# Miniprotein binders against Uncharacterized protein slr1840: the designs that were tried, part 4

Target 1, 371 residues: Uncharacterized protein slr1840, of Synechocystis sp. (p73408)
Amino acid sequence: MRQILIAPDSFKGTLSAGEVCQIALDVLAPEFDCVAHPLADGGEGTLEAIANNLDGQWQTVRVQGPLPDQTVDACYLWLPQEETAVIEMARASGLPLVPVGEHNPEIATSYGTGELITHAARRGAKQIQLAIGGSATNDAGLGLLMALGWQFLDSQGQSVGWGGQALGKVAEIIPPVLNAFPQVTVLCDVTNPFYGANGAAQVYAPQKGADPAMVQRLDQGLRHFARVVREFDGFEINFPRAGAAGGMGGGVAWALETKIESGFTAIAKLTQLEQAMAGCDLVITGEGCFDHQSPQGKVVGGVLELAKKINKPAIIVAGQCQLSQTVLPNVLKIFSLVGPDMPLEKALQHPQTALKKRLVQVKQYLIQSQN

## First folded at step 2 (miniprotein)

Design dC2d (from h4d with E33L Q36Y E40A H43W K44E E47L Q63F)
Fold by ESMFold2-Fast, scan of step 2:
Structure dC2d (fold): chain B 371 residues (1-371), chain A 103 residues (1-103)
Amino acid sequence: as target 1 above (371 residues)
Amino acid sequence: DPEEFRKLLEEMRKLTEEAIKLIEQGKYDEARLLFYKAQAIFWEAHLLARQLGDEDLIRLSEFLIEYIEQMIEAMEKGDTERMKELLEKARKVLEEITKLLEE
């Protein structure tokens, strides 16, 4: 019996990767030996995708929220066999946790994310996968580092406090005496530098509540902090990816010597995607933004690159696709949810039905190709 | 180690050459993205050079990092005359890197 790996991304706004896998299993498993391997790119649905692959244990911790007077119950995923914790910073320090009208990156803190890291370390984590999308913060990870025992003092020898406003006040850095933390890998797909026109504050602070004057103050704070770090140990914090999550990419790379990987690459390695794919005859992957760029997304692109590397054929199921099969040698066929028999509006209203219809066609195609 | 440094140098060279071609074609936004990618590798190579204590490589990487920063600034401001000036200087330094890789 032909073995098929079902390795999709979520269909953003309509179906989770797990739901896509379940629909595919319902259609294909009666005729084929199917393995579900839901994926993510480090954004929405990342913890759920990993939990479905590795049967992780959810941990709920009461931590500091993004606002100074806020506490939140944040969950992360513990993988005991891997001695790995998977943390989404947005669950402790994310924009959705801030009430509408109260977004303010000058005061928003990443301290709660550091508390999750501390909890995971005490749980026994040797590795941490830290997804840094969706942040409310522009504090360069200062709050996170303070939770880990770092001290940042002003010219009077007092703590600089929390938020992006603290960056411009830093005069002295004191690392923790025992800097023995789990190895942290940051999941980051943006290339923005720490400061400047394409930096953390200029590009992302407006969506976090900053007006133009505040953006300039935040950018100057990041520039000041970069100078202080350079004077402290010679580290140049203004590199591509350093601007991610309000400069947290730079801050943790400097202080924790983190690895930085694309979300897909980290998740693929953690879930052993290459090994799973090698054990199958064919991979089915997909995503659904319902536009012509969807099949070139990070997850689909990564799956196709891996399939090509290990010489496995692939089928793509996507919302809408303009890609030519002739430029993708290992792709057998592309199935679009939207087409003459399924208009975009109907697919968006009934995504489960639309996906099932296309998977029935995938099944028919596979049965015919067996002859 | 020396092999890691060589690999970073080769990647820097390839990305910088591609960005230069895009600038010559007037595709400044695409070139800028490649310079940001090259900059990350340049900083990694610089840190390695410092750990190895190779004064020539430290000096060379510092020079390239400074030129990339100036090039990105010129591209953001649309200063084509400044970009052309910096491009010629970067090309000469890249030739020196290629000679080191050949050895």
Scores: ipSAE 0.000, ipTM 0.125, lowest interface PAE 20.3, mean pLDDT 82

Design dC2u (from h4d with R13L E17F K37L E40A H43E K44W E47L)
Fold by ESMFold2-Fast, scan of step 2:
Structure dC2u (fold): chain B 371 residues (1-371), chain A 103 residues (1-103)
Amino acid sequence: as target 1 above (371 residues)
Amino acid sequence: DPEEFRKLLEEMLKLTFEAIKLIEQGKYDEARELFQLAQAIFEWAHLLARQLGDEDLIRLSEQLIEYIEQMIEAMEKGDTERMKELLEKARKVLEEITKLLEE
């Protein structure tokens, strides 16, 4: 076994996927031919992981923030060879941008995310990968669509304005005269529908500052908007994943005819993970916490499914692990950073040291397993 | 993609099964919401099948849409036995789709 693909997620809160790869290369590359392929699931570290795999150019644009009187400098990744822009909505319309005590999904707007799409289109993007995690909004993407030239009018013929409060006011929809935008793929790992008990407002609006009465108003707004969309062109907006990012999943699928993919699937395709894995004898993957629910929907799970599909053995290096090796037949061994020799507190304080220790054990295991 | 298509259909059947349980408990409004969600998933799966260009997947997804529409009708009439019958037919169609995706 000479060639190893290092394909980890970040160890959230401690090490980026790129840092994990670099430590693995430092330990393993003297003995093995290693290829670094840092990954993400569409959340934290996504742009960095893609930039490390492809020659990406960071673009900084001053756009509308989530609050009406706020502007922010938002970065997105431009991939000239792929003619693709990768945009994280949270960098323009995200919860961390809202000051403590000012979270309010009735007024928070996704307009700035639409400005990033417009900037990418003007730069020459033919495709947009839009990661919609971490939103501050419950506006069904109305702000984003307004930035792209859509008009939403109330019963008096005036603009409904911004925020989740606007949804319940929509009486007329006017699409843009020129609808020549890049193809948008939404990266989404939640399955929530547009409205209802498991919908956008009921499940996610509380973390965005909504009290129970506001949650009810927001859900009613989403229901109203769903009816208006159905009357406009017959589209059924209440489907799984439509509730993502305060209904943006539904709004952009309707208005921009977007694809919706899991974050891992989209990133794996964009970075050609399957081709990279096929060129190696073994995959090493990992993340901060691994348990029996991680085999699907997360980076480690996705890597293991792909490795199984193309008959490649895998090794897992995890911060913490509760899953036994018996459950995963294509996994040769699982190495946990936290154990009797490395308590959690020490691993958190010295993550580089903890990871190096386990990678040395991985190296010893691989040397011994070949005889 | 084919894996996403299969997962959508599995989610649809799960929602349909839960809707039937809600009807048996007298929770008709909640059941109706789950059926409407299942119907939306079916319609979405049909669009994906068309994008894949596979005539068998298109035909099977259309058959599933017909079954969910009949299940909604049975729900409105309170015919729980008919709904269970249609759910079993839908599961067999999903099995056929799974075989096609596995090649």
Scores: ipSAE 0.000, ipTM 0.135, lowest interface PAE 22.1, mean pLDDT 82

Design dC3u (from h4d with E62D Q63L E66A Q70W E73L R91L E95F)
Fold by ESMFold2-Fast, scan of step 2:
Structure dC3u (fold): chain B 371 residues (1-371), chain A 103 residues (1-103)
Amino acid sequence: as target 1 above (371 residues)
Amino acid sequence: DPEEFRKLLEEMRKLTEEAIKLIEQGKYDEARELFQKAQEIFHKAHELARQLGDEDLIRLSDLLIAYIEWMILAMEKGDTERMKELLEKALKVLFEITKLLEE
């Protein structure tokens, strides 16, 4: 009996990676030995994908939300065997937490994300995987760092306070001297620098509620903070990826000496994907469709690259597959949910039914191939 | 001046105790006014801690100032549970500062 690894991404807006795996198991497991290995790229669905692969414990903490007057109950995943916490900053400091019409990156704070890190450290975490997608903030991680005991003071010796507006006020930096923190790995797939035309404020602040004048003020704040950091310890914060999450990529790399890694790579290592794939004869992977804000095929691409490296054949099941234009020798066949028998509207209305229909075709294909 | 630092801590302690009594009575607006006054004194205490050069004292005074700021924000929004959490943290830090000064 062939052993099949089912290693999909989520079908964004319709099915979680775990749900995709469950449907595939229901269709394929009667004929094949199947292993579910749901994946993510460090964005939406990351905690759920990891929890489905590893024996994780959900931790709910009441923390500061993105707005100064907001508190939220935010969940993170504790992995006791790995002594690792997996934190999505968006659950404490994310754009979805901000009511429509109240988006404002000048006041939005990452402080709650720092409270999650503090809670995880007290739990005993030796490693933290920090996914920084979906931020509401443009504060360079200042709020996060303040929660960890860092002080940022203005020219009057008072705390600069919260939000992107605080960056331009920083005159003095005081680090925590006796705090030992877990090793932090930032999961980040954007390459934007800290400031400038392609920087955090210019590229991402508009989606967080900034008008052009505010974007200019935020960018000047980031430039000022970069100068203060350079004067403080010589660190050059304006590097590729430093602009992620309103400059948090730069801020935490500087302050916490973090490693920055792609979301897929970090998750693949944490879940031992290569080892799981080596134990199988075939990989089935998949995703929904391209979004303007989501990279096309990052999870599927990573799975296929790994499968090619270890000489494993792959099958792709996708909502609308933009990868179908690429000829890949190790890909046996591509199955699209949307096709002549399944219009896009029907697939979106009944995603479970559409996926099951295509997986039945995958099953028939595999039975007929018998090699 | 170490003596001036001790006097500021004593003033902060008195304001905090009075604010706690007001919270227990449900008088959140009056308590908030006292915490805002205490925040100004906490900033002066932090500046003096920096002049003393005690790294632990500087770190702890920073944490205290931060917790008081967030507690005031919680009070302004009527988030009683969050306010209580931050108050407990602030009191713990204040106790640690007091202990360092007595060593």
Scores: ipSAE 0.000, ipTM 0.101, lowest interface PAE 22.6, mean pLDDT 81

Design e12a (from h4e with Q6R D10L R13F E17R K20L N36Y R39L Q43R Q46W)
Fold by ESMFold2-Fast, scan of step 2:
Structure e12a (fold): chain B 371 residues (1-371), chain A 104 residues (1-104)
Amino acid sequence: as target 1 above (371 residues)
Amino acid sequence: DSEQLRELILQTFKLMRKALELFDSGKYDEVLQLTYQILDLSRKIWEIAQKHNDEKLIQEAKDLIDEAQRLVQDVRNGNVDQALDLIRKLHDLLRQLEELVNKQ
């Protein structure tokens, strides 16, 4: 009996990676020995995919929300065997937590994300995976660092307070003692620098509620903070990726000496994807790309590169096939949910049914191939 | 002002002495913390020096900050031998600042 690894991304907006795995198991498991390995790229569905892949324990902590007078119950994932915590900053400091009309990156704080990190460290985490997508903030991680015991003082020796507005006020930096602090890996897929035309404020602050005048103030605050950091310890904070999450990429790389990895790479390592794939005869991967203008998923690409590296055949199940234009040497076949027997509208309205139908065809293909 | 400078210089000497003791015991995380404090005190010395309108004092205070920043980098990167050499340079710069302050 062939051993099949089912390693999909979520079908964004329709099916979770876990749901895709469940449907594939229901169709294929009677005839094949199937192993579910749901994946993510560090964005939506990341904690759920990891929890399904590893025996994770949900931790709920009441923390500071993105707005100064806001408290939120935020979950992170504790992996006891790995001594690793997986934290999504958006659960404590994200845009979805801000009421409509109240988005303001000058006051939004990442402090709550720092409280999650503190809780995980006290729990015994030796490693922290920090996904920084979906932020409401443009504070360079200042709030996060304050929660870890860092002090940022103005010219009068008082705390600068929270939010992107605080960056321009920093005159003095006092770090905490970090004797046995966990290793932090930041999951980041953007390349923007800390400040400037392609920096955090110019590119991302508008979607967080900034008007053009506020964007200029925020960018000047980031430039000022970069200067203060350079004076403090010589660190050059304006590097590619430093602009992620309102400059948090730069702030935590400087303060916590973080590693920065793509979300897929970090998750693949954590879940031991390469080892799982090596133990199978083939891999089935997929994503729900239905719009031909949508960016291609990092998960499918990463799975295919890994399968090629270790000489494993792959099958792709995709919402709408954009991959027929690419010659993929290790790909046996590509199955599209949308086709002559399944129009786009029906696939979007009944994604479970569309996926089942294509997986039945995958099953038929595999049965014929075993001869 | 001059009395404040003398106090900050003395505090910086004490932290450097403690950093050397912790280097000997292999407590590098604690050394890193002390180097940040040394840098902070160096900055405070520079801020007060600017009020004295003495270009020589201001320049030597600036040199102190520059060397303290290099110390932080070397400790952070695990360059123990370079860090020890930088502590000696910082000691010499502090002594020069002390002389300038005493001659005011």
Scores: ipSAE 0.000, ipTM 0.134, lowest interface PAE 23.6, mean pLDDT 83

Design e12b (from h4e with Q6E D10Y R13L K20I N36W R39F Q43E Q46L)
Fold by ESMFold2-Fast, scan of step 2:
Structure e12b (fold): chain B 371 residues (1-371), chain A 104 residues (1-104)
Amino acid sequence: as target 1 above (371 residues)
Amino acid sequence: DSEQLEELIYQTLKLMEKAIELFDSGKYDEVLQLTWQIFDLSEKILEIAQKHNDEKLIQEAKDLIDEAQRLVQDVRNGNVDQALDLIRKLHDLLRQLEELVNKQ
C-alpha cells in the first residue's frame, strides 16, 4: 500500500489546511496509508497548521491591542519539546482587531506583540518564531521594543509614546539591560525596504487607513528613525524586508538581531516536512487560490520544489489552475476544483463538496495507475 | 564561519555575473530582481562579519551593502549608465571581500 503525504495550504476564505487534510483522509485513507501534514506560509492559519503537526499548548494572554485604549486576549502557541514559541503579531496588533473606520497607523501600536514575546521568554522559550503579516501598525516595532524595556525619548527627554507618529520624535535611545534572550526568527515573504517609494509607508500604510498626507508623514518618520539608529550604533535599517509590518522587520532585526526567513521555509523546517515527505511514496498538495500560478515562496511552490529536490512525485489539487502539467517535471497530475462539472460559483459556494469530488477523482487516478 | 561566508560571497558573485549579462541584453526587470537578491545576500554577509569582530571585514561588508542599495535605486529609476558602473564596482568589492576572508 502506497504511503501518501497530504501537505496542503488552506483554501483561503473557505477551508483551513486541517479541514483540507481531513477531507483527503476521509476519501483516501481506506485505500492508502495517509499522513496529514497541513502547512501555511506564515500568514493566516499558521498557528493552527503547526499545532496540527506538533503537540502545541495554546497560551492566552491579555495584552495591549493596536489602539491605545484597547486590550485584547491574544493566543500564541507554545511547543515544549522544541522550546519554541510561535507568535502571530496580528493576534495582538493586527488589522482585524481595529473597528471599521478607526484604522490609523499614526496611533496604532505593536506594544501587545512585545508583551507576547515577554510572556514567551519568561515561560522559557529559547526560540521564538514571529509571523508579522496582517499588522495594523507603522511604528517600526517601537511599541514591541518598549514592551521589552527599550526607551525612546524626544528632545525634551520625555517618552515619544506609541504609534507611527512617534518615529519622527525620537532623539534618544536607551536600550534595556538583558542577560539572556531567546533567538527570534521573523517569518516574512515581502522584500520591501524600510522607507522610500517601495518602503513600508508608501506601499502598505494606505491599507491601514493612511491618506496620502499621512503616508508622507509616516515615511518621513521612518527616515528620521533610520538616521537616529545609524547615529546610535551604526546600523543600517533600510534593507530588503525591513519594511515588513510597518518597519517592524527592520526594527527587530536591529534591536533583537533577528533572523528573517520565508514563512514556508520556517514552518517546513519546524515541522520536519522534508523528513515526512522522504518517508512517503507520493505527496498531495494544494491551495484554493483561483488567480495564482504557484509562484516561488508560496506553500504549493515550496512543496513542489522540495519534492523535486528529493525526487518524490506530486499531485496538485487547486481551486483553478492555468498551468500545464508538462511544465512541472515531478507533478503527475493537476486536479482543479473548477471544471465542466463544477462551475466557479458552485465551487466557491460549496468548497467541501467540490474538494471531495476532486479527491474521489484523485483516488480513481491512483488506483488506475496500478495498470 | 569562514566556510559559510565564502559560500555566500560565491553565490553573490554568480548573481553579479548573471546581472551583467542580463543588463547587456536589456532585460532590466530581471536585473532588478537579481539586485534585490544581491542586496539580501550582502546583508547576510554583514551579519556573519559582525560576529567575527573584524573591523576591516565589517567595513568592507557595509560598503558592499551601500553599493547594493544604490544599484537597486538606479536600476529601478532607469539610470542605465550609473547602474552598470555600480554592478561592476559591486563585483570588484565582492572579489576584495573574498580575498580578505581567504587571508583570515
Scores: ipSAE 0.000, ipTM 0.094, lowest interface PAE 23.2, mean pLDDT 81

Design e12c (from h4e with D10W R13I E17Y N36L R39M Q43F Q46R)
Fold by ESMFold2-Fast, scan of step 2:
Structure e12c (fold): chain B 371 residues (1-371), chain A 104 residues (1-104)
Amino acid sequence: as target 1 above (371 residues)
Amino acid sequence: DSEQLQELIWQTIKLMYKAKELFDSGKYDEVLQLTLQIMDLSFKIREIAQKHNDEKLIQEAKDLIDEAQRLVQDVRNGNVDQALDLIRKLHDLLRQLEELVNKQ
């Protein structure tokens, strides 16, 4: 055992995937030949993980923020060799960009995300990976589509404007003139439909500032828009995953004919994870969750499935995760950050120290296992 | 950090609102997932409170974390009656956090 692939997710809220890799390298690289391959699931840390794996160029664009009178400098990742742009919608249209007390999904717009897509297309992107986690919006991607040249008009022939409140006003749809456009793949791990009890507004609008009355108005807007889309071209927008990012999953699938993939699957393919794993003797993967945020466990689960497929042993280093309860054939050992010697509170307050401690135990285990 | 703190508190309140609705509709697996998210946000609130030496907010965040942990265990063990009591306790703690935000 001489070559180890270190392929973790972020320890959400504490350590980035790159930081996890660096700590593992510091502990293990003196004794083993280690390769860092930080991963993500399409949420927090996705651009950083991809940039750490590929020769990526950061592009900064001044775009519309989530609020009407807001502009933001948003970064996306350009991968020239792959002719691919990787865009996190949250950097242009996300919750963190909304000032405290101003969260309002009735007015928040995804227009800025569409401006990033336009910029990437003009740069020469043949493919766009669009991560749609962390949105401030409930506008079904209407703003994004408007930035791409789509027109949505009310009964008086005027633009419906921005925000989730605009959805209920749509009476006419005018698509842009058809031209060559990049293939868009949406990175999405939620299964929520467009509207209804388990839909975009009912499930996610409260965290974006909606009270119960606003949730009902937003859901009715989504239902109205779904009816208008059906009348326009027969498309059924209310499918599993369509509710992601305030209905953007549905809106872009309809308008841009997007592919939809799990975040892990898209990132693993883009970063050539299977090839990297095949070149190593062992995989170390991990995450710092309590299985409390969707799609927690997707990265570790995906890495383990790939390792099993190509017959590679794996070690898991995790915070306090349900994965530690499962005995998997290809898993040599599971190391938990939280245990009798490391209470949850201490691990969360000193994550670097907790991770180093467990990686020292991983190192000891591996040294003893060499013979 | 004050703006980040207020944001985390509002996110916690919204998740608790959703958790209660799901609990009332008998969706206990979804309640479990949201309770774990509430616990995670509470740890972040406590960390920020500790950096600013806000003893009252530190204590409220610790209380929220403790009750959330108990709710997780009771839901996992099928103790639905105890989980209902803990939902009420979490609601009371979130009212206290909302009061703190209003005073800032």
Scores: ipSAE 0.000, ipTM 0.125, lowest interface PAE 23.3, mean pLDDT 80

Design e12d (from h4e with Q6L D10F R13A E17L N36R R39Y Q43L Q46I)
Fold by ESMFold2-Fast, scan of step 2:
Structure e12d (fold): chain B 371 residues (1-371), chain A 104 residues (1-104)
Amino acid sequence: as target 1 above (371 residues)
Amino acid sequence: DSEQLLELIFQTAKLMLKAKELFDSGKYDEVLQLTRQIYDLSLKIIEIAQKHNDEKLIQEAKDLIDEAQRLVQDVRNGNVDQALDLIRKLHDLLRQLEELVNKQ
């Protein structure tokens, strides 16, 4: 019996990573000894993928939303055995929570994300994995830090308030006392600096509702805050990745001394992916999109690099693929859902059926190739 | 003892108002001396609050200590070395108080 690790990403918009694993298990058992190991890149489906790998407990908390006068019910995942909480900031401070026409990064706050962190810390978390994709904010994490007890005062000694507009008003920083505070790891796949032409405001504020004049004000606010932080303790906040989530990457790295990791790397470590793969004879991975110019997404790419490192063969099941095995390390075969027998429209309408058909072909290939 | 704790909190609040008046008049050395008295009273408040386990009184004490910390930060601009020492001591006090609040 051959041992197979099924370690896919989600097929975005159609199938969760867990659903992909279930279909693969149904097709490949009983011929093969299969282990499901659904993955994610820190974006859509991250909490669900981790919950499927580890026994997680969902926690729902009523918190501040991205807009003043807004409250939301946000959930995060508690992993009691790992003493770890996994938090997606978008569930408390994300763009999807803002009504159409009300996007405004000058007033949007990350305070609710800080409330989730506080709840997780009180729950007993020793580690927090914080995914910062999909933010509505350009506040450098000021709201989040205020929820943790940080004070930011203007030149008159009053609170600067919330939103990206507050950054330019900061004259004094008063840190809180943090007893037994968990280690925070930020899941981040962008490299943008805190401010400047490639910084948080210039690159990302337009999609959050900023016009050109507002972008300029927000960038100036970030520059001012960077100066105040440097004067406070000498920290240089303008580094690659600091611009993520409206500068939150920089703000929490400074204030909470966070680690910053790619989403895949953090999830792979948390779920012990390398150990699971070492225990198997081959790995099947996949995703809903596969591009020639970027031959694999972050999850598939990470799985393939790991498989190459520990000398394990891999099979790819992709929604669409234009590549041959020749350009990919340790890949035995690539199976595309879309092909001569399956038009794109049919695959999108019936993704479960399309995936099952390709996994039957994978099964037949493996039976023929008993090596 | 709840009455004793309230009296200490009230005493601390009165000293903070006096410290602010001295700060506004530029008498920074006197502010630092008075802030040190606030610090000493805060230690007594924490000691009594721990025995009472009273959430509301502990929170009121925390608010007063936070105000004392802000006052010391204001003085930092005029006398850096002494203000930094007091800020470190106030942080230690707030740490103890936060630990009490979190355990509840």
Scores: ipSAE 0.000, ipTM 0.085, lowest interface PAE 28.0, mean pLDDT 80

Design e12e (from h4e with Q6Y R13W E17L K20R N36I R39V Q43Y)
Fold by ESMFold2-Fast, scan of step 2:
Structure e12e (fold): chain B 371 residues (1-371), chain A 104 residues (1-104)
Amino acid sequence: as target 1 above (371 residues)
Amino acid sequence: DSEQLYELIDQTWKLMLKARELFDSGKYDEVLQLTIQIVDLSYKIQEIAQKHNDEKLIQEAKDLIDEAQRLVQDVRNGNVDQALDLIRKLHDLLRQLEELVNKQ
């Protein structure tokens, strides 16, 4: 029996990576020995993908939400054998938690994300994987750091408080006295600097509710905070990736000496994707849509590069695809859910049916290719 | 060690006063985080006290740790009145600790 690794990303807006794996198992497992290995890029579906690969324990913590006077029940994933916690900041400090019309990055705080980190550290975490996509915040991780015991004071010796508006008020930094703290790795695929035309506020604050005047105030706050950090310990916070999650990439790199990795790389290492792939004869990967200027998405691209490295053939199942197979030497065939026989609207309305139809064709292709 | 003890006690005082101010302002989450730092500093004071076999300092540091941990629990559970009493107890324990250090 041929052994197949099913290693897809989510089909964003339609199917989770786990759902894609289940449909593939239902179609292919009667004829082939299949292993499910759902993946993510550090964004949507990251905790679910990891939990499906490893024996993870969900932890629910009541924490500060992104808005003042808001509490949320936020889940993170505890991996006891790995002594690792996996935290998505969006579950405590994310845009989806803010009601439409109430998005405001001047007041939104990352404090709740820091509470999750504190809970994980007390649980016994030696490592924390922090996925920082989907943030509601532009506070440079100030709230997160406050939850860890950092103090940021204004010129009158009072706490600066929460939100992106607090950054411009910082006059004094008092670090916590900590006996031991886990190693934090930030999962981040953007390259934006801390401030400036391509910085956190100017690029991302508008989607978080900022008008142009607010964007300018937030950018000025980030510039001010960068100066204060430089005066405090000489750290240059304005580097590529520092702008991620409203400057949190920079803030935690400075304060917690974090590593920054691409989401796919961190998840692939944590789930031992290369080892799983080496044990199979073929990889099936996929995602909902290929990037216009980059035909391969982050997960699909990473899977294909890994398959090439260890000499494994691959099949791609994608929601939308116009890629030529000649561009991808490791790829045996590409199956698109959307095509002449399956209009986009129908595929979006019935994604499970569309995927199943294409996987039946994958099965037929594989049976014929065994000959 | 004596210089380190004075610095740790001074820092604990600053955190304690800030925690009281934030508590009065209804900023309970920030109070929790400062109390966590107070616990950490209290362990450091206890380590130095243990190194010098100072039984009174060891006991006072232990009392400070116990009351600070109770404060974390009461603030988390919404027991505001009990939390206020614990903040007062921490203030008194810190004053006693400072007096003991000053006598050596």
Scores: ipSAE 0.000, ipTM 0.081, lowest interface PAE 28.0, mean pLDDT 83

